# Miniprotein binders against Peptidase M20 domain-containing protein C757.05c: the designs that were tried, part 32

Target 1, 375 residues: Peptidase M20 domain-containing protein C757.05c, of Schizosaccharomyces pombe (o74916)
Amino acid sequence: GPLNFGYLSWGQHSILEQDSVQLISHQSLLPAGDNLISLHKSLVEIESLGGNEVNVSDFLKSYLESKGLTVELQRVSSNPTVRDNVYAYLGSQRNTKVVLTSHIDTVNPFLPYYIEGDKIHGRGSCDAKSSVAAQIFAMLELMSEGKVQEGDLSLLFVVGEEIDGIGMKTVANKLNADWEVAIFGEPTENKLGVGHKGNFRFDVYAHGKACHSGYPQEGFSAIEFLLRQCVKLMDTDLPKSKLLGPSTINIGTIEGGAAANILAAEAKAEVFIRVAEDIETIRDIAEDLFDTEHSEIKVIQYSPPQYLDYDIPGMDTVVLAYATDIPYLSDRKMKIYLFGPGSIREAHGPNEYVTFSQLFEGLNGYKRMVMYNLR
Below, E stands for the ipSAE of ESMFold2; O stands for the ipSAE of OpenDDE; V2 stands for 0.75 times the mean of E and O plus 0.25 times the DockQ between their complexes.

## First folded at step 15 (miniprotein)

Design ser1 (from j01 with Y26S F27S I30S; at its last look DockQ between E and O 0.08; V2 from the best seeds 0.00; counts 0 for: pae O 6.6 > 1.5, placed apart)
Fold by ESMFold2, look of step 15:
Structure ser1 (fold): chain B 375 residues (1-375), chain A 89 residues (1-89)
Amino acid sequence: as target 1 above (375 residues)
Amino acid sequence: DEVEIEVTYNGETYTYYFETPRKSISSIKSLLRRIARRGAKEVTITVTSEDPEELERLAEEIKEALEKLGYKSVEITVEGNKVTITAKE
């Protein structure tokens, strides 16, 4: 009907662009002043590059309070800038059955808001302010429909997801709120994420003994050792996940040596494994190959794969190739979903956008997911 | 060409999948070493593959690995596209 919060069709935006407009005396053709699209615009226009989120946090506090919600700002850090998570709920019950959550920081650089055709452009328009806006309106619409009440649903918006994860880390350690279900917002093309691969990233430092290459018995080549061990790694089939697919190995860099006629005294490789299953076995393999008398490992990143809930009837699913804040809450006993508008493939690039239809479908998806879990 | 490895020890069963079976033996050996380090007195491994040559190769490699780890009774049973290896201390 004519009182739809946040809904906009393609025909409606062309009406807004007319040079001369005579308004119809019955029912306005203009979109409602406070709706999904206007909220999304406000969020995208507020710069919130990682580390500079305070303005969007303050905006959300004011906005959500104006809608009758209780809002807590959780201080994450004060130096060099104030960074606050935003937690909102009805009444005084901080623990809710369901939480809708996403992040309010964006990657570099800032990109201005604009609309072109069916696309809403801007930094964060897809990742993840589309999820933020859709989640907020999902809650607001369910409230106005009388379908949620105190203790049912909360909103949690965190800083720092794209940089250091400090927002969700602080939630996990210090917010002291309990939920039975968490619905995380990230670009999944409005499909339920079934999980994502883990990350095992490490550097290998190999050590040899230099000597003239014509007398190799007098030395030990760090490069030759490292190359042989890297080939063994690349020739190893790592555990596969039926759900997430295969683990993959990338030798991202390799370097060493001083000169062609000298056995290399030192060598280094940077290795990145996308872990589908059994990170412990993969670590054992890496240690067997590289933690030896001739080399050592420096672990840079070690995160297991994450599996998610995807049991909502009639919703399509997708395997995700990107990391989220979910692992910081993964040891809690609750259901965890991942769902949101737009495609990650456009999200970090120079032409980030979300479409109007993706945004509205996301709103409806969140409402469906909340109602399913409040049953 | 996919191989399924089901491993049972201490009353629990774990399932693993590999896409390149010829290159999977070092991963399987690492898993078996972990199981042995955890003190498992009996382990049962079921290998499922549609490739008979692959089944035979993996079964012998797994048996040899278990014997090197100190299991004294290692028996192989073949049934269809499955091989069951049972190792006892």
Scores: ipSAE 0.264, ipTM 0.772, lowest interface PAE 4.0, mean pLDDT 87
Fold by OpenDDE base, look of step 15:
Structure ser1 (fold): chain B 375 residues (1-375), chain A 89 residues (1-89)
Amino acid sequence: as target 1 above (375 residues)
Amino acid sequence: DEVEIEVTYNGETYTYYFETPRKSISSIKSLLRRIARRGAKEVTITVTSEDPEELERLAEEIKEALEKLGYKSVEITVEGNKVTITAKE
């Protein structure tokens, strides 16, 4: 029998409580001087769209050198602009037990920095300059506390995560530094990623034969075929993971046909599956449905799910439904964590933000993670 | 038919559920690669299936994956609908 998934209607309880949130004038919350919030602001105010990261990498080099770190710029590309990863450590030991890593590029478009209440807005305020700022301050505070020494901790900031992962690919192939633990910074709502879902993106092209809609037997509708196969895909029980949850399907685009009175000769869909488990089986299902006499598939992205470390007591865990730079370092013999302030739901949006509390919680999270792995 | 795969290493257990027939266990292979990278000296995998042919197929595929990862001793024990695979360095 059909399992009746009861829609639990969450009732709109209008709790009207008038608590007079004193509008503490937001200008007073920016502490004067060099602190987490001022660093985060400086990073967010520098435009660093993918392919144009030079200003933020140069800023980071100068800033981290001013803090007494050794800083290396790893050249990723020189044309049309200089693109450098930033690698920083204490003294001369390039190999460290722990590396804190994040990306310094952002998606389009640039959005200006501003504060609204407890929210810090701007492009990269959440994804991922919040992680970058919190990672830097985690290192600086641990250094000032005498809890990290030369060889314990490094920082790695990469370019081009949002595009093609060229920054982290260049690390994997050419940086020639070793770590026992890597902590990746992405918006995880300050929770440890247990893993992230893989990506299976494909385009479907359906082919038919046009005819007058009054005589459908003389043609074949590419639209009707595509729709029926998409319904079959959506009704298919895709591989599930206990850890990562269900695989999810988005039919992101659909186009085709010429007019209401003509059978469609051509149709196209763009499909994205977030893969919880067994990407090969999901590919096979898609190929069986869409590689036919009436259709072809074009694979756009194929990335399996990643399983991560989350063995830190008293930290909450989360399943993430997005890809990261982690696959490029996955062949290394190290622990890999994923953690950072902010929500991926606000990332890439027109109102991207991180809260002040999330930034400080993120800083404390990174300190905790580093200290747990140095013991 | 549902297949349950439990992977235990260093006192942690991961459980996966698969509907059969499956063409691939790429998720399990990904986990095994991670376990091997962490230097787990011993890995125990339990496969439970009511289909004995699928049980045998999955056990052999997992064994081959462990051998490719550098485990030198891979032992398979069968008890009814349950196969236990123990891999050691």
Scores: ipSAE 0.019, ipTM 0.318, lowest interface PAE 6.6, mean pLDDT 87
ESMFold2 (binder alone), look of step 15: mean pLDDT 79; pTM 0.773

## First folded at step 17 (miniprotein)

Design o1 (from n03 with T13R; at its last look DockQ between E and O 0.89; V2 from the best seeds 0.71)
Fold by OpenDDE base, look of step 17:
Structure o1 (fold): chain B 375 residues (1-375), chain A 89 residues (1-89)
Amino acid sequence: as target 1 above (375 residues)
Amino acid sequence: DEVEITVTYNGERYTYYFETPRKSIYFILILLRRIARRGAKEVIITVTSEDPEALERLAEEIKEALEKLGYKSVEITVEGNKVIIVAKE
């Protein structure tokens, strides 16, 4: 009998519905209302270049007062513009166990606020309005949770960190508030700063006598002198800090001379030493090498290394290589922490940003640090 | 081999760590010049190193430096991987 080839009806092509991944614009997921992200946005959108912080200090006063805090404006300067530090606390107790502090000024130029994926861009988005916003919300959440009372926690936001530290200098000299713990907000990638290396920057000017290179005995090469002294500096083993690591020497620039057939009458180098230990002896080395009959030294920057508290269990630590306002309060017998969201590598750059995750991790970090120090 | 150097003068003790003993001597010499200028009547230096040749060399160079700085009595004591130098005015 004929084998009936049953026509297997090939099944319906399931139209793969292109799941239109609705790019839920991250803008629609921002909770409507007053939250960490909206505060951070408001701070970043206010231009607060160093020396022009009045709008952000006035905003912070109004905002923090609306949250039931007592707010003091500490006048730093009135000319050419008003510059005020912001000090906020609960009730009437100006002295608190813990202070959360950061700066509200930013470097030039202003950069507008915008969001790119998970990145929040704008001048001060990372340095340091991320810390400011996270510190504020740390206090507000701890208050709402009943974990912070009058005398436990304050907020201190200073002007002019990026310039000369005049804001924190004015705190140190005139605010007349005491703290057991200060938590400084800077971009630390949400790690506890164990400290930061000191900065010793200096220029060397070497002086010689020009002559024809065929008769070098009739002259003195400033270049040869400078090179020999620079080699002696680079061959010096500087003490290593167990916490901060090694000191590093960079001869950043070298210039001098007129031609290959002439001994150099003048030479210059710009030197930068990142100091792990004993900046005074390192300065004395530079003076011994470069303050001579044939050379002079000009100190451009002199800032000693800082050692910080990092005794909080289960928080990562980091060594930092930048200056902060911490030296202006270091004479006080208090614990000093350095912590904040974002990376210093993105700070001051044209693409400055903080991520949403870093900002929320920063908030949780500050809450943890406060609670550890209040126990 | 890390070298530990402790310097005690005027009731204060400082501890320094160096990665290269042979290259640390210039730092030590400059430090000692400052200590002498500050009028330290007694200076105690302890050098600890696992390199015995480096230890001996550093001890001798430190002794010579202290003598040149005007210390009249410079005593060296060797205790295994540790050298103690006591200088008095």
Scores: ipSAE 0.603, ipTM 0.906, lowest interface PAE 0.6, mean pLDDT 90
Fold by ESMFold2, look of step 17:
Structure o1 (fold): chain B 375 residues (1-375), chain A 89 residues (1-89)
Amino acid sequence: as target 1 above (375 residues)
Amino acid sequence: DEVEITVTYNGERYTYYFETPRKSIYFILILLRRIARRGAKEVIITVTSEDPEALERLAEEIKEALEKLGYKSVEITVEGNKVIIVAKE
């Protein structure tokens, strides 16, 4: 098709044609027909804010069936709205060695599709309809090249990732399909995600007995107790990960007491630990220090670190600090990759975009990852 | 001045990396307490460090902790920049 624009106007200019992405090579602005760019446009133009995904699911069913794939819609909910995951594969073999997967919902608000220079704007243009489009065309191109057959590769597109993960939860519990490799699509700047640290957040409530500070033997200071236990925590080295970096401890707030001349009857701290390794032992430490006759813990957040596969030669890697649906499949024995076009920095904001080159590089990246894992 | 600590029990092996050996012992003690609570009959700990003082200190503290946890046989073997600690019921 006509995607080689080149540096040219309708008139003569001094430019040499190269096999590369040129700004303009001829006067056609958009390719016609069914291609990566037209599919991406169709997906972005379909509003699929979280909770309202039915139109994009129906579009994908029709589109993928028209390409010769078997498509299952997996009902996630029908009240208040119909919400369907989309699972597609060749023939009748539902279990495949590799699955390409991403989400089809977007964050609020909707942003219209438009092209400006080399940027394709719109809500979901980057996160994650760029991955959806690139994954689909990776499969279609590998099929047309004769490189995949029944049982090799499937596509899985889920609802609700940006809200509550209900789409992937339903896959994990009820789809009953087996894979050896999953390749998740999210904006990673076309680099292999290596993982992210876990989050352990908890509040500590310490209890004492008030008395005049001149007679401290008549009471018990909640503040003094809490300070001593927090120092013990801060003086504990937690494991580091060569991959994810160090664990960190943050005492984000600390408060207590009524007045300078009164021993504190109550004290509180809010603690946030970024976990590189072994969240279970870190929780045991917190309980040993703070689950006592003088204090208790309220757990606010407890999510372990995620470690991913990144063994594809020659691909750059990145540590990512954002949530994905990956944890819902983490109990399965499989390889799990994270890779996709665009930057999370552009996603979710008022100026979301992906570039043409990012999309095509993503397409080629998915083809490479699939072929590596089918070897 | 990092330390690598490998813990093996029930046929499985776990490796930990710490930046500050002196400050890592509390984490290790809590880990060993959980392992003992789960009924491990044998625990093998390998401590690797380029700091001989850290190796010696960690080995003795780990041995003492294992004895407190009820392991009756705790043997230490020194091998270059490594110390291997074997604890049995």
Scores: ipSAE 0.696, ipTM 0.936, lowest interface PAE 0.7, mean pLDDT 88
ESMFold2 (binder alone), look of step 17: mean pLDDT 84; pTM 0.843

Design o2 (from n03 with T13W; at its last look DockQ between E and O 0.96; V2 from the best seeds 0.72)
Fold by OpenDDE base, look of step 17:
Structure o2 (fold): chain B 375 residues (1-375), chain A 89 residues (1-89)
Amino acid sequence: as target 1 above (375 residues)
Amino acid sequence: DEVEITVTYNGEWYTYYFETPRKSIYFILILLRRIARRGAKEVIITVTSEDPEALERLAEEIKEALEKLGYKSVEITVEGNKVIIVAKE
């Protein structure tokens, strides 16, 4: 008789456990109380556009005093509004081995604080209130850990970096505090700045004589002149810095003339050179090319390249292509570092942000840098 | 081929690195004009390049520039991949 092998139908009960990924709303992960994230939020929520920094400086004074720091407000201006730098330290020793410094002003326009996933958005969330918040918490944590004492560390927050550097200029000229090390806070993607290229920006105005294009000998083309001189500039090999890389020339704008059948009486170009080496000779080149019988040059920006300290083991380095307040303190015999959370690529954008991870990495970076320089 | 140029005057020296020797001459000429205007009585220029044609060309162009700037004695010494130019008033 045929052995009926009874097929035991194993009922695969696929328990689709819908793991309800509880979207732990990032709101519930914000620790209740005073922490790095809450301080950063408070700073970003205070509008501090260049020239209107009074509310953030007053906030910082009150906040840092509540933490047991001595706080000085350095008056930069009082007209039309009060503008104060904030200088904070332990006890009575105004001179400290290390200073953590950043700016508290922001570019226009103001952008409101909001969180999107891991991104913290708002004007100054990256540039540079992330650095400010991380520097403050670096000091507070090092104090709580007993790793810094009176005379070891101070905080310096300046106004007007985004405008004219008047805050740091006022520090340089009037604060009368000495430091062995300054750590500047700017968006460096939590890398040590090895330096930044200088900025040489200038406008060229070329002047000609209009005539009918069929009789070019009766005129002089401002456009032709400007183009030939611009080609000569672009064909000039500028010295490369081993540290900063090459100088770069951008003819950013060109305009002029009236019609195709008329020689151009007027032409203009806007030029921007990112300077790796010898800005003085680069200026002399621009003057030789563009300060002529047929043209004039107007310098818009002149800032030399800066070389920075980056001697901290196990930290990544970066070359930067933007200006900072560093030139105003460069005459001092001190180490100068540049470091901060976030990317400069986002800093002045409509979607400016810093990530939670970048902010905490920035805090740890500053702690490491301070402890290295206190050895 | 990277070119290294060192300029020594008034007890200071500056080293420059260029990627294109043929395109560096205008920068050098402008630099030398400034050095001359500052009253440098002696200028020593060293050019190092692995391109012997570029090296020779730069040396001659620098010499002509120094002569035009009023240096009465301009001596060129070639040492392998290095040229030394000494200019004196």
Scores: ipSAE 0.596, ipTM 0.904, lowest interface PAE 0.6, mean pLDDT 90
Fold by ESMFold2, look of step 17:
Structure o2 (fold): chain B 375 residues (1-375), chain A 89 residues (1-89)
Amino acid sequence: as target 1 above (375 residues)
Amino acid sequence: DEVEITVTYNGEWYTYYFETPRKSIYFILILLRRIARRGAKEVIITVTSEDPEALERLAEEIKEALEKLGYKSVEITVEGNKVIIVAKE
């Protein structure tokens, strides 16, 4: 078409004018007062990089108390800085049927809050302050609707999830509150997380005896040994989980030897297995193959697969590729759900965002999950 | 071409799914070695597959493994697409 650089008729705007109008409407006309979006904005604007969570904890204490909740700050550490978990409930009954929980720390670096179109940008806007805001408003709305009472529902917000998990560890060991159901908030695209695979990572160190390659009978090749054992591992089918999918084996690095004309005296491999089922037997396999007179293993990471509850009718499900704080509570007798706004694919990146619709859908999802579990 | 393997001992059972039947035997061998080391007097293994050759191969390999582990009686029963292996001390 033709070149048009100005207004063509009444009611039309150029692409530049349209962008300017949208920017002005989002920044200048954001709803004032207390609502889901304003709470989310307040949370995102408070920098809470891991280890620097005190300001967001203090904000939440004040905010939740202003809504009539009893709030406990649980001291996790005070050196080099104060780090407090936030636990909130109605009245004086600390034990509740359901707890809504998420984390209030973010990964680095800090990213400023801004709105562009339907997207709310900022560090933590998705992971996990979207879940925090949606969970809070789920509770507040259910309270105002008369659908929850003392003993039904609590809120638990922890520090350190992205770094060291110390917040939830401290809850598990020292909060001394009991729940029948825990609903964890993380970016799941507003789908019920069904679980995640386990992680088994180990190094293999193989040992041989150097000699001239022309006289191999006088030595023992560490590289040849390691290669044969790695092939045996790769050729072993590991159990599949119908829910979590297949176990996978990755020989991430392999190295060894000194020169082409010398049998290798030393070799090393780094192995990472994503475990779908029965990590104990998989470890036994690794030990049978690599803990021998010619080699040893060093276990770097050993965590079993995690399975979650997803029994709420009509809600979509997702298999997760990321770890959470859930394992710190997995030895308790309770139902455990995972659900939250936004996508993990964008959550830790330089363009983190959540959409308005994702936030409101998350709010409604949390209300549905709470009501289902209180029935 | 999935295989389902259920292992029963000491009144409990565990079910495993493998995508490649012929490559699953090493896992099963290591599992059975641990079960025998724990002193199980009776082990029942049910192998279910739509692949008759996989059933026969797995049954023979499991039987041989159980005999090497010291089970004196290892009986195989074939029922359509499944094989039941009962090992007793």
Scores: ipSAE 0.689, ipTM 0.934, lowest interface PAE 0.7, mean pLDDT 88
ESMFold2 (binder alone), look of step 17: mean pLDDT 83; pTM 0.831

Design o3 (from n03 with F18W; at its last look DockQ between E and O 0.65; V2 from the best seeds 0.00; counts 0 for: pae O 4.3 > 1.5)
Fold by ESMFold2, look of step 17:
Structure o3 (fold): chain B 375 residues (1-375), chain A 89 residues (1-89)
Amino acid sequence: as target 1 above (375 residues)
Amino acid sequence: DEVEITVTYNGETYTYYWETPRKSIYFILILLRRIARRGAKEVIITVTSEDPEALERLAEEIKEALEKLGYKSVEITVEGNKVIIVAKE
């Protein structure tokens, strides 16, 4: 259509007649040239639903090369589609002190780009193309200011974060690049993420021996056994994390039995523990209570808590309620930060957006974080 | 009252926190059982609490558990609001 995008402030305007003076007063003109907002627009307009990232990867290769960066495309898969991670750096030194990283895939469905007031709408406009755009411009501005040289800073953009994490898995196993600091981009409202709890989910299957309830000595109640063991679990005082808060135990479902006058031959519970500290010992406890002659345990989910660095003075912090690709790199000897524009609350919904101010604050935040870690 | 328990073995140190010290011992006993199964020759446990009854109770329960796990030398040292337990084969 005939509508223009242009809420950006520019240093120049066209010269117009007096009848056209109201055109000069509008800050709604589409941006000219290459800037943070135009890059963000280009990224959001390229559909990159998980599994369909090739076009955004190719765009980034061309764009970053045009800025003088060396760019490697790392093939993650070619079936059913080509999917490439993007790794970019100055010169020929592939190992850098700091890496700025985020993902270039989005959740479905695709949502078109448009601007409404101070909000930039579109699928991925917040999660995570806002981080991608801000990270790129943080590097470009630091380069132009003479503050970043070969070996200082790289950019890493991965596929598949919203689906299976295969992009970052491939980086961890096969990119063969080393960093001292990684700064991950996700919507944190421009606050430093401190971490998130782990997840330990398991099912318990208890077995008994049915008999008439008036003669309980003739049988063994699966329900009574399961209830007693669940109470023992709930009575176990699990350690807390100073940063993440307490571990929590949820007996989400419980079922069993055939009738009121019959001891239960079978019972089942589904248990979900949100883990603050030491998932290995918590699993040992679950096994001690439930891996017995009267029951067995089936582990459904087992992921440890994630802790992050947040040591940059004056920056606000937040505990995250969502998972990221960070665990694929968390066993390396390095600092790991999480930071990015926008709110996770808007990120996967039908009206995803980021604001202009959030983008620019994010850009400045990334520059601050990079400079802190290069000092 | 908050309880801090630090466990050191094989050059590694692990620190745990509880809001309620009353039932924390089961977690620690299960942890110590794993440490002993892995053959640790020396285990150092430090218990820190503002509750002197909790300190004394936890220290004695931990000492008894370590002795049952086969540690022949288990010594307790008291330093203010903390107790240090050193177990050796």
Scores: ipSAE 0.622, ipTM 0.908, lowest interface PAE 1.0, mean pLDDT 87
Fold by OpenDDE base, look of step 17:
Structure o3 (fold): chain B 375 residues (1-375), chain A 89 residues (1-89)
Amino acid sequence: as target 1 above (375 residues)
Amino acid sequence: DEVEITVTYNGETYTYYWETPRKSIYFILILLRRIARRGAKEVIITVTSEDPEALERLAEEIKEALEKLGYKSVEITVEGNKVIIVAKE
């Protein structure tokens, strides 16, 4: 009979090496030293709410001077606190071909700096201290590479963009420096802004006569009037820009009346139009509809759309729906670009962030834009 | 099919866009009132659309509006999908 040698199959116990994925905390990969990330952190950790920018302007002065730049503090206000714009350049030439500019103030409230995965959180982490940090490092790297000299590039950081633009207004009126190109830093998802829509905000007050709803002929409903005029506004095709797209209407609030059985004596709406083209005509339409025997209009904000330069090959473009400090310098005969890391959708939010990649892409974007305009 | 409207007055040209000529009419009427208030002696309006019937109706409405605003000479020229309106004081 055949000897059935039972081959003992040695069970190879595959030792599942638990690959301890050492979560190399991205914190350990931050080079110990002065780099883009450490500068951005330092800026974000300094509270610079609108009207209280003194600590960040003083920090920037000291930091930029330590890098061999000439730094000017332009006094915007001294009461209740010192508010200074920061202007920095190489040597003694205050006029430069290119200026990199952004704002150093932030909206309320302050939010602390922290890292979550690839996201850097904190107030101003996106709007706009990401742009500030990336602009600074763009200049520093280009200097170290020997690609910029005295008179080529400057930095301008302004206060109060988020409030009233007093920082950039002070630049426009009092800073005796000329530029051929200005590159504004705002969250554009690292795309060139082709322009931004204007703002036309207004309140409508409608006036009627109260009466019992069973006898509507004895009164006039302010609510009915306001609603009919609002429908007429919404049904009106507003000016459209080929570049900026359509003008858009938001009836943000509506209020009025006293009870269901009474015709409303008073009604109010708050309206916001994002203006793509011809703000004057849009205003005339609003006035035609709402400046009447039964209503008045109160203009709250009036800012025309801005058209920007975007002539840099191989950069993506974007239409923006928010206002900037650009209008305060628009009278100057210079190229104006708008570019920066992060999304405006995350700006002013409770979870404001920029990613590490967006910040480095922003740095490279600014370097590219500067070099294109120095050709 | 986007409707293009160009308006030339006081040495400047403005360009506007709508989906249809009919949707633009209220805007154009407001615009014409402003142009008249600014004392424009000559107004050139060009409308381009793939809807020739809507173009013709819009051109007549524009002409009537300009005449009511005090323009004594209003000429309409049709060139394919384009209507040109020239108004003079």
Scores: ipSAE 0.023, ipTM 0.426, lowest interface PAE 4.3, mean pLDDT 88
ESMFold2 (binder alone), look of step 17: mean pLDDT 81; pTM 0.805

